# Designs tried in a protein design chat: miniprotein binders against Enhancer of translation termination 1 (ETT1). Part 29

Target 1, 377 residues: Enhancer of translation termination 1 (ETT1), of Yarrowia lipolytica (q6c872)
Amino acid sequence: MAKRPLGLNKANKSKKKKLDSAEKAEKAVAKEISPENDESAEPAPALTLDADEEDDMGQLESLYKNWTSSERDSPRILHGVVHECDSLLQKAKGEGLPARFHEIYAASLLDLAEFADKKKPVKKKKVKSDDVAPETSDMFVDAALERVETGLEQYPEDAGLLFVKSRALKQDIDEKMSAVSKEERKETAKKMISQLNKILEVFKLAQKHASTVTPAQLDVVEELIELSGALESVVKQSDISETTLVACEKFYNEILASEKDENTVKKAHRGVGTCKMIVADSLLDLLDDDDEDNDDTVELAKKNLKAAIEHFQKSETDEDGEFMVTLAETMIQYGNLFETESDDQKKWYGEAVKRLRQAQRLGVGKYDEMILELEDD
Short names: E, the ipSAE of ESMFold2; O, the ipSAE of OpenDDE; V2, 0.75 times the mean of E and O plus 0.25 times the DockQ between their complexes.

## First folded at step 12 (miniprotein)

Design z3 (from z1 with L108R M111Y R112E; at its last look DockQ between E and O 0.72; V2 from the best seeds 0.64)
Fold by OpenDDE base, look of step 12:
Structure z3 (fold): chain B 377 residues (1-377), chain A 120 residues (1-120)
Amino acid sequence: as target 1 above (377 residues)
Amino acid sequence: SKERIRELMKKLLKLLERIEQLAEKIEELAKEGDPETVRELHMAIHELEYALILLAFAILRLKRHGSPEAVEELEQLIERLEDLIQKLEELLEKGDPETVRELEQEIRELYEEIWELREK
């Protein structure tokens, strides 16, 4: 018996009690975040409602744009977006809302989950009935998944909804991994790995129906690579990262074949480069120190690092000092695979030193010791 | 068994060199070729590279834990990869995007089989 998602109808009965608790949580958060008299709280930038008051969706878009364009340091604007979504949902009686409504609402719920307390691993303490458990991050992610599925029932090919679904599924893995006990962590991680492939399928479907892919949508793929590595570290099975990695690299190459936006293309090159770098690392980690015949595997790692560097160079910018460090590290790693004091090693160390010195000039870090080591070789 | 595994890795490197030479030829074709055909050829190259990388990892795992039967299965999968590379080499001269998409499907099927080998 598949556990039915906690459909809106049970949420509506709990929402009648929780509207009083959300108003109390808003009033409690509004009361506890009453710091004293410091007048220098710059008024939250005047919500330029560029939308005419008559267009309920235009107002929602304007509110959401104000959130997305903000530093996203406070959930205040985001609570406004979710409140407007709940208002529109009530006014429409849950019917006739556009795909974009469901997208904004689901995305806003996912963003609210980041400000919410993480669900602690429930030791089997008898939760007494009367403790209204605070809204935990998992509850916002669950609500976002329900919202995006409701949208996809009406608009199954909507790229925006499919992208939000992929983000929600990623965040659901993070929630599950945060809430799991140490004893169940390895087994949960194994199950979550199978969900990474499902997220990539949702991304591919989103991409197929998208006119353009945004850099922010590609951030979710980057986060999937990171999550894959994190899950692999828990499972201690190298086999798992490779498929997610290859599938992510494939996705980025599909973007590079189709997309024309310079920022999206740069991000996709970074993505391919990262995948190839991790492939090289994983190949090197599989070397047997006792085997004299590792040369072929080292050559394969070299080819991947070279390709990583070539992709990174296509995405290099004069202002991104953090990325220059990543490129320098990859160049150092590639140089390390050549013979000591070889012309090739010196070349790649010299290219790394240029990037490290540029990153230092941008104020990203201090690499003076590393630069000296790479120049003395 | 270790010697057979070494021979497999050497074979994969030679196949990668063939894929790289195909990639260079596709980049040359991209200047004058049909954009759809060039796109499909690029995708087919990437699919071959992915299959090759998966085979490399499978070889390295078999070096640690492999059965003789799994080494024979890898030998067959590498032979299939070689055949697919040869088919793509022939398609570069013919330039039919539909036939390239058919080849991409055969490469994806090989990829799935290589993946299934890892679950064993």
Scores: ipSAE 0.589, ipTM 0.857, lowest interface PAE 0.9, mean pLDDT 79
Fold by ESMFold2, look of step 12:
Structure z3 (fold): chain B 377 residues (1-377), chain A 120 residues (1-120)
Amino acid sequence: as target 1 above (377 residues)
Amino acid sequence: SKERIRELMKKLLKLLERIEQLAEKIEELAKEGDPETVRELHMAIHELEYALILLAFAILRLKRHGSPEAVEELEQLIERLEDLIQKLEELLEKGDPETVRELEQEIRELYEEIWELREK
């Protein structure tokens, strides 16, 4: 049977390409503004007027809401958030700031890392002076880790801080993997397996203390799944992915059992579907080509793919072309497990074609050749 | 020995169908049942499903090695999974969140044993 995966990385390359272009335009602004923004002005006014009478934290929350509500294509709003955080920190006497302050500050530093250069640093601590502002991606990640640990000193069980810590630790692995040569990648990835286990434990602790989960916190779970897959690919050790899948799917199922917010529930369905899809792929990768009893394993993979599709359909929207491609790829994988030209194969290839055409109309990729192949069967 | 391994995968599929039937019964219970008990039952279903998947991976990896000792250990773990599924089936008629949480702990202990077997 032919496997026709389109690859989730294809969509990520398109988004990263646009971000890289925006990053190039914004780097001069971030560098030149940093030393000049002292007392110059607070960032642009809050687009949301939610915090009228809480002057300091209310303003910070409003600025951060502007960032989280945006498409996050440019670091401009983040620079304003960090500036306000620096101002509040300077005005604080002692450690009178709430856990939410530390969470926003660390999260904003971590988000800034996505816009920074990937220059390979020689030393983190000693560059030129003790007051070096972060300028590279790894420096922003290190600053975020420092901020979250400062917050956890006072609020050791705060779920928001623990979720940000999980994000920061995951991004730290990405920075270390990006900074090493191809010859060092396998050895470095093996060292990062221990850090992956630490991320899982921090994530579980955050979940234990969470009173509610935001859609943004669910993003970190998706990133953890991706990190586990990337590390597995480098070290050729599939048990890493399986342990992460267990923890992540459990978290998503807890969300489905308790949360009522429509957007959070949809993201959790997407998460469960992703976990089940990866399980099916992993099962099929372990098949012995000449074993007559592969049918039971294929049936297990089919059950997981069908369940994944059902979860994905509960999270489907008319505006998300990237997700339409993900769903179509899963439908193609499922269709590949049926006999060639069977009614079931034609049905699922047809459902995939429908989504590929919709994604194409939304400007997400070009699938004419793939569509022709699917309809040719 | 190859026939024993084939039978284990077939048994796992049958157990998965039982888990799916449990999930449907829990949906009916959720309409008028205690919310905390329903939540814990959903979590138990998740734990059982993933234990089953981990056992499937263990079968596939041990199939390549062909060890009779490892196959026997795997058979015992699958029997434990079946026993835990049976306990959950019984709890649907009368259970409370504390009893379901105890079952979840037993399933987590199964995770540790499965994980150790796969390292061999």
Scores: ipSAE 0.625, ipTM 0.850, lowest interface PAE 1.3, mean pLDDT 76
ESMFold2 (binder alone), look of step 12: mean pLDDT 80; pTM 0.807

Design z4 (at its last look DockQ between E and O 0.74; V2 from the best seeds 0.65)
Fold by ESMFold2, look of step 12:
Structure z4 (fold): chain B 377 residues (1-377), chain A 117 residues (1-117)
Amino acid sequence: as target 1 above (377 residues)
Amino acid sequence: SKERIRELMKKLLKLLERIEQLAEKIEEGDPRELHMAIHELEYALILLAFAILRLKRHGSPEAVEELEQLIERLEDLIQKLEELLEKGDPETVRELEQEILELMREIWELREKLEEK
């Protein structure tokens, strides 16, 4: 009757990352007023403004750098950046502006979209008043796409513009899915799935024209993987698309073969590890929990989890406690696939405990109960 | 046909072991194309594994035969790569890469066919 007091049997379930659509959004333009009596002479702290007055692009770069270096919890700096972009555009009559101008402008519009209200699926608008229309998230994304295309007309091979385009196209899928009625969700999701590989191709083109790719730029690839799962769950009642997942893993391996930047290489290792972990979870989700005869499929899942752990270990740092938890969780999932109380299971639970303790010391969370369960043999 | 399906997964696991042995033999200084071919063969194997699991929903004799043929092609490509490893000829490596890409497309077509039903 009693099997185990402390077993972690996760062979029949796998944790999937949930699509985040619940976030409190407020009108960005309505937040320009500080609750304090603010008489700021600048859109950003004076300490960070070091450009010449006649160097308009230098001023724009400084403003944007202030935004990217900030906590990014308020759109105030972004409104300053966009205002400066509007001023420069009017001064130049839209001609002779460098690729970097268009890149900053489009990126700032995309960042503003995160502060705007999302367009809700609503019935046909009523015939009535000339109300001041609030700027919605999809309007900022559309404006960013238009700005990127304007820049690409002049600079068709500019890597910065192509990176922003990939971000904008991915965010456009989010906006389209948020605006669609429940009746149209499946049809719309099918169309958006067909666009995912196209977005990855834009990102690959950007990488080809750049001398390197940054860890922040690689966030788009991770977001494509996550979006693929969310879209597939709408269409096929599965969190994962194997085709998109394989394409992304292939791309991460191409980065590992060609890129030199240490932090980009670490990010790519985390990408490969994530893809392999999802493959393992998907294989295990397709098994019949009552059928022990699928030992070969479990062995394939084990090989993918082991490879994921090895990639994660190549990207592990002493300062990233959140990632230590991710790695520990993967080690627990791997350990769960071994025979209960086996030396292999104990080994991998022990490796997970090491990471959970370190993450706890860094202040990430409280893992005392989980650690006790893993060590209780 | 359930026995044929189980045999397919066992075959794939054996092929994965051969791919892993190839990966261990390829040195850091070898051509990038060889390293990518190893990854492509692994990706093809993973897609075939998912196709096998999807086949359990349909049980079509036509799909089982198509899957068996694709797995034989994967084995042939692995053998070609094993033979090519000592030569390192860039022209034949590029031809192998194209054959792997064609296999990947055929696997994708089979997967879509299994999901449509």
Scores: ipSAE 0.626, ipTM 0.862, lowest interface PAE 1.5, mean pLDDT 78
Fold by OpenDDE base, look of step 12:
Structure z4 (fold): chain B 377 residues (1-377), chain A 117 residues (1-117)
Amino acid sequence: as target 1 above (377 residues)
Amino acid sequence: SKERIRELMKKLLKLLERIEQLAEKIEEGDPRELHMAIHELEYALILLAFAILRLKRHGSPEAVEELEQLIERLEDLIQKLEELLEKGDPETVRELEQEILELMREIWELREKLEEK
């Protein structure tokens, strides 16, 4: 019997085995949390339980805030959050828990999936009966989805739950794509396209019920764009990216029209810029080298790249060397669409070189060869 | 004809210039719905551009006629938004956004038909 991952409350109706499985899960968690006395482990930061919140939910919020504010390098704090969620779930007998409980629990399960071993494609090796299959990342994602759905049954319009559902559905695609065999990869990727649309629907519903959108919620949209491109590359069908891109760009523009938080606004500008850049790339990839009538399509790609650069410049920071590289690449691509040795080409290459040199000073990459090529043109 | 497809892309570029001119006229204090309607027109235009490029590879005469009609509808929606910027209320802009979203759905349906061939 595979040990259920921590938090996998599979409601199996069989009355008798419930007690032994819960007690073994508690003992397994308690054993991994038992510091073996190896003197050289830096004392894990004392969970300063700011014990002052008399409310069980306040304690959970404090624990979760300690996790979210940490370097997130160790699952130890996160196991504490999940353990508190399990304790509250038992105390409440599964009833009367707020939407935020289900949100924190599901989010924490998704974060635990990042520390878990990825599911390997099941080669038909006879697993001997007694080896407890290790907890795999897919099992935490499945548990997070079950938790979010349980919350949404009670709170169907809760924005926090809907955002976590979107994240969980995205991560479920990543898990499915990592676990699939090379032979089934293309067919699985085709099935995951329909899940991208479902994520976007859930995200739009979340946004509709949200008062504000956080930068962390925008990360899910960024990752959705990246995943769309990755799935498209596997399927070799251009159709997927455009629908997802248009929907993501719409979402970012809705944020820009309503949000005033500087970090959220900067991130939304990056998002719009990325969508416009990918649109320009996709337009250029659809050019036929044998077609003399490409000028209008190139002009449309130029307009999108210009708009991408303008959005990226609004989100530019002096400390983000990785983003400076992305901006430089977009400026190079825009420069490439002008006449060779034109004043416009030289301008955009010169702006790209400034960003590449800045990124290199920040320790991001080495661009000396690329800088030389852009200065010699 | 190749010439007819070229004329469609040229028409889209002119429509994009009209959308850009609308975006320059909108102030930060204007209703959110106006800002969104402009972006939605831009999205419809981009979807039409991709449909045109696919028509070059897999097009039928019927699909060219359907694209011409969708571009005419986009032009009419841009014209409605130009008129609404001067005199419109937020409710009338929401009706226009709904018409733009309907156009985008029809463009997607046409595109799917072009890729199944």
Scores: ipSAE 0.613, ipTM 0.859, lowest interface PAE 0.9, mean pLDDT 80
ESMFold2 (binder alone), look of step 12: mean pLDDT 79; pTM 0.803

## First folded at step 13 (miniprotein)

Design z10 (from z1 with L108W; at its last look DockQ between E and O 0.74; V2 from the best seeds 0.69)
Fold by OpenDDE base, look of step 13:
Structure z10 (fold): chain B 377 residues (1-377), chain A 120 residues (1-120)
Amino acid sequence: as target 1 above (377 residues)
Amino acid sequence: SKERIRELMKKLLKLLERIEQLAEKIEELAKEGDPETVRELHMAIHELEYALILLAFAILRLKRHGSPEAVEELEQLIERLEDLIQKLEELLEKGDPETVRELEQEIWELMREIWELREK
């Protein structure tokens, strides 16, 4: 008995075999159930989840909360969540499940993909027919997409499902980029840039239907920005997925306008700052050393780096040494756009050195050489 | 010409200075203004900044590979950005949230046209 892979419901495309067989099975009696005309359009009974279904969902939420509150170092709890999802799916016969069920199940499949073996570029080794192909990360991402789509068919405006779809589509790009050959990598990256726009459309739809933005939803936006930069670096075209960056920055600015949670606001400031930094970097990458007319582009890059620093400073925390390094690097880059030995350059290098020394005290790295270079100028 | 492209970038920097001055005025309005109107005005400012950045990248691409026709199309898009900035300046005094959202939609249409210019 081949163990069905957990969560990989192979959609048995029931090939309708045209069973030809003509057999004349008999005249079962047409009982004349009288068409009583009772026009009482009783409102379709609100599907009150039976008390047993509420308890089943409460158990699933508890298991998923145990996963999300863990260090997430082992898939053991996550396999428990997916197993409960499979149990509920069988009990419900695949019907009448809430949007939150599909969300938890899809999110849990995406989390399982991180523990799975990545699909290696298929060298044409004749896989013998009998080797059960190991469960690869791409298979969990595909199963998550199918699960989210099934949920969205029933709940097309559910923000949670739409956010998980955005995450799943992002992770599908990562899987495609990991599975591609070195020769096809540039061409695949160009195709994936066009898919970032689709992720943003889904994300904008999610945001429109969201009452509140969660930190986990902000992580998806951060990952979209990182993926945009990674794809651009592969394509080596100065064509920022500016659509992605702009829409991510818009999303963060909408959070800053509406949200009052200090951690969400800090994370949104980091997000805007990162977008502004990437814009500045991309402007600077477009400088031509042979062009005497770079001053206006440098000034535009300076304005974006300044805005990045201002947003980063609003999100600064004394305990986050890694972010202190990011802020220091941005300050160094801004300082590099001033005249050598200028008071402005010295100021920004001095502010970077403070943060590098703080990060070093927090144990994040060693910056003694870089500190010396910035102080000897 | 290289000179015409230089003039476009200088025009964008002047438009950015106008956007920055509008942002400062919106921060002042945030103290006494309608919170919904102020929120939409802040969003419109950010959208104008995005449209400006897209135009800057379009100019830099034209510097490398531009046709004279593409320079004229960019001049028209920059004029539209200037008109949208002027509309936002007028909305700061008398705008309601609906009229600001209509302006945001016009800014997004401009951004789409700037993007379509990249695919040509």
Scores: ipSAE 0.661, ipTM 0.889, lowest interface PAE 0.8, mean pLDDT 80
Fold by ESMFold2, look of step 13:
Structure z10 (fold): chain B 377 residues (1-377), chain A 120 residues (1-120)
Amino acid sequence: as target 1 above (377 residues)
Amino acid sequence: SKERIRELMKKLLKLLERIEQLAEKIEELAKEGDPETVRELHMAIHELEYALILLAFAILRLKRHGSPEAVEELEQLIERLEDLIQKLEELLEKGDPETVRELEQEIWELMREIWELREK
């Protein structure tokens, strides 16, 4: 039976990530040429002018809100946030600060890492003092981890700190994996498995203590799925993906059970669908071609693909052509599991063609040859 | 042996049919039932499905090289999944949110045991 390899969907995801990273780095360099110290100007005019408030945390929160509400294409506002964090540390004179302070400080350091150079520390590095400011992306990530751990010593169950820790631990794996030679990649990935397990534990603990789930937290779940797939590809241990898929699908289903925001609900449906699609692919990859009893496994894969399609359809919009391609690919994969020329196969190929044509009308790709193959005979 | 493993996958598909029947009954309860109880019942269904999928992966990995000991452990875990499904069937009309949450804890313990089996 003809199957579309997952490589197309994986390649599209990889291209999106590379484009986003390259575009952000390019804009950060251009913004670095801009004049510094524009933070002395009043924040963007808004009804919530927290920069003028008397309390220390209110001023910090206002600066951070300016960052999170901006285009995030320049580190200028982040430098202001970190400067205010340093000022509050000095003003507190070693006294405790609230969990939110540590969260903002660590999150800002992680965001700064995205503007920094992607280089290893020099292997013959000098003895460092604690006063040395981070300059490379891995140094910013290390600083963020230190800040999060400081906050968690006083607030061990704070969901905000735990979610930032998950971000930092995930980024730390990315830094370590990008810094190794091809010869060291497999051994390094094996060592990162224990850190992946730690991220999953931290993520579960954060979810347990969260009063609500934000879109940024949903991004972390998708990033964990992607990280698990990358490590699995290097190490050839599919149980990493299974562990992550169960934890991520659980999180998405908890959102679907309680969340009212339309954008969050649609994102959760896409998340469940993605998890079920990966489960189906993983089941099919484990088939033994010599085994007479593959029919039961194929039936389980069919049920997961059908459920994935149903969730994807609940999250479908007329405006997202790239998602239409994802849904069409899933429909083709499902159709491939039916007998050639069956009514069911023709039905699902037809549903896929409908979405490929719509994606083409929205300017997403050229699918004329694929459409002809799906409609052939 | 391979024959015992083949029977386990067939049993999982039959258990999945029971889970699907439970989900349909919970959908009927959602029209008139207590929202908190219905939400916990939905979560219990999802957790049974997660455990079933983990067992399916465990079966497939042990299929070629399963020892009698590993196959016996799989059989015991599948029987426990069946027992948890039966408990949920019994709670469907009479359960309160706390009793359903206690069942959810048992399902998560089953999943931990399945994960530990894969390491053996």
Scores: ipSAE 0.688, ipTM 0.900, lowest interface PAE 1.1, mean pLDDT 78
ESMFold2 (binder alone), look of step 13: mean pLDDT 83; pTM 0.848

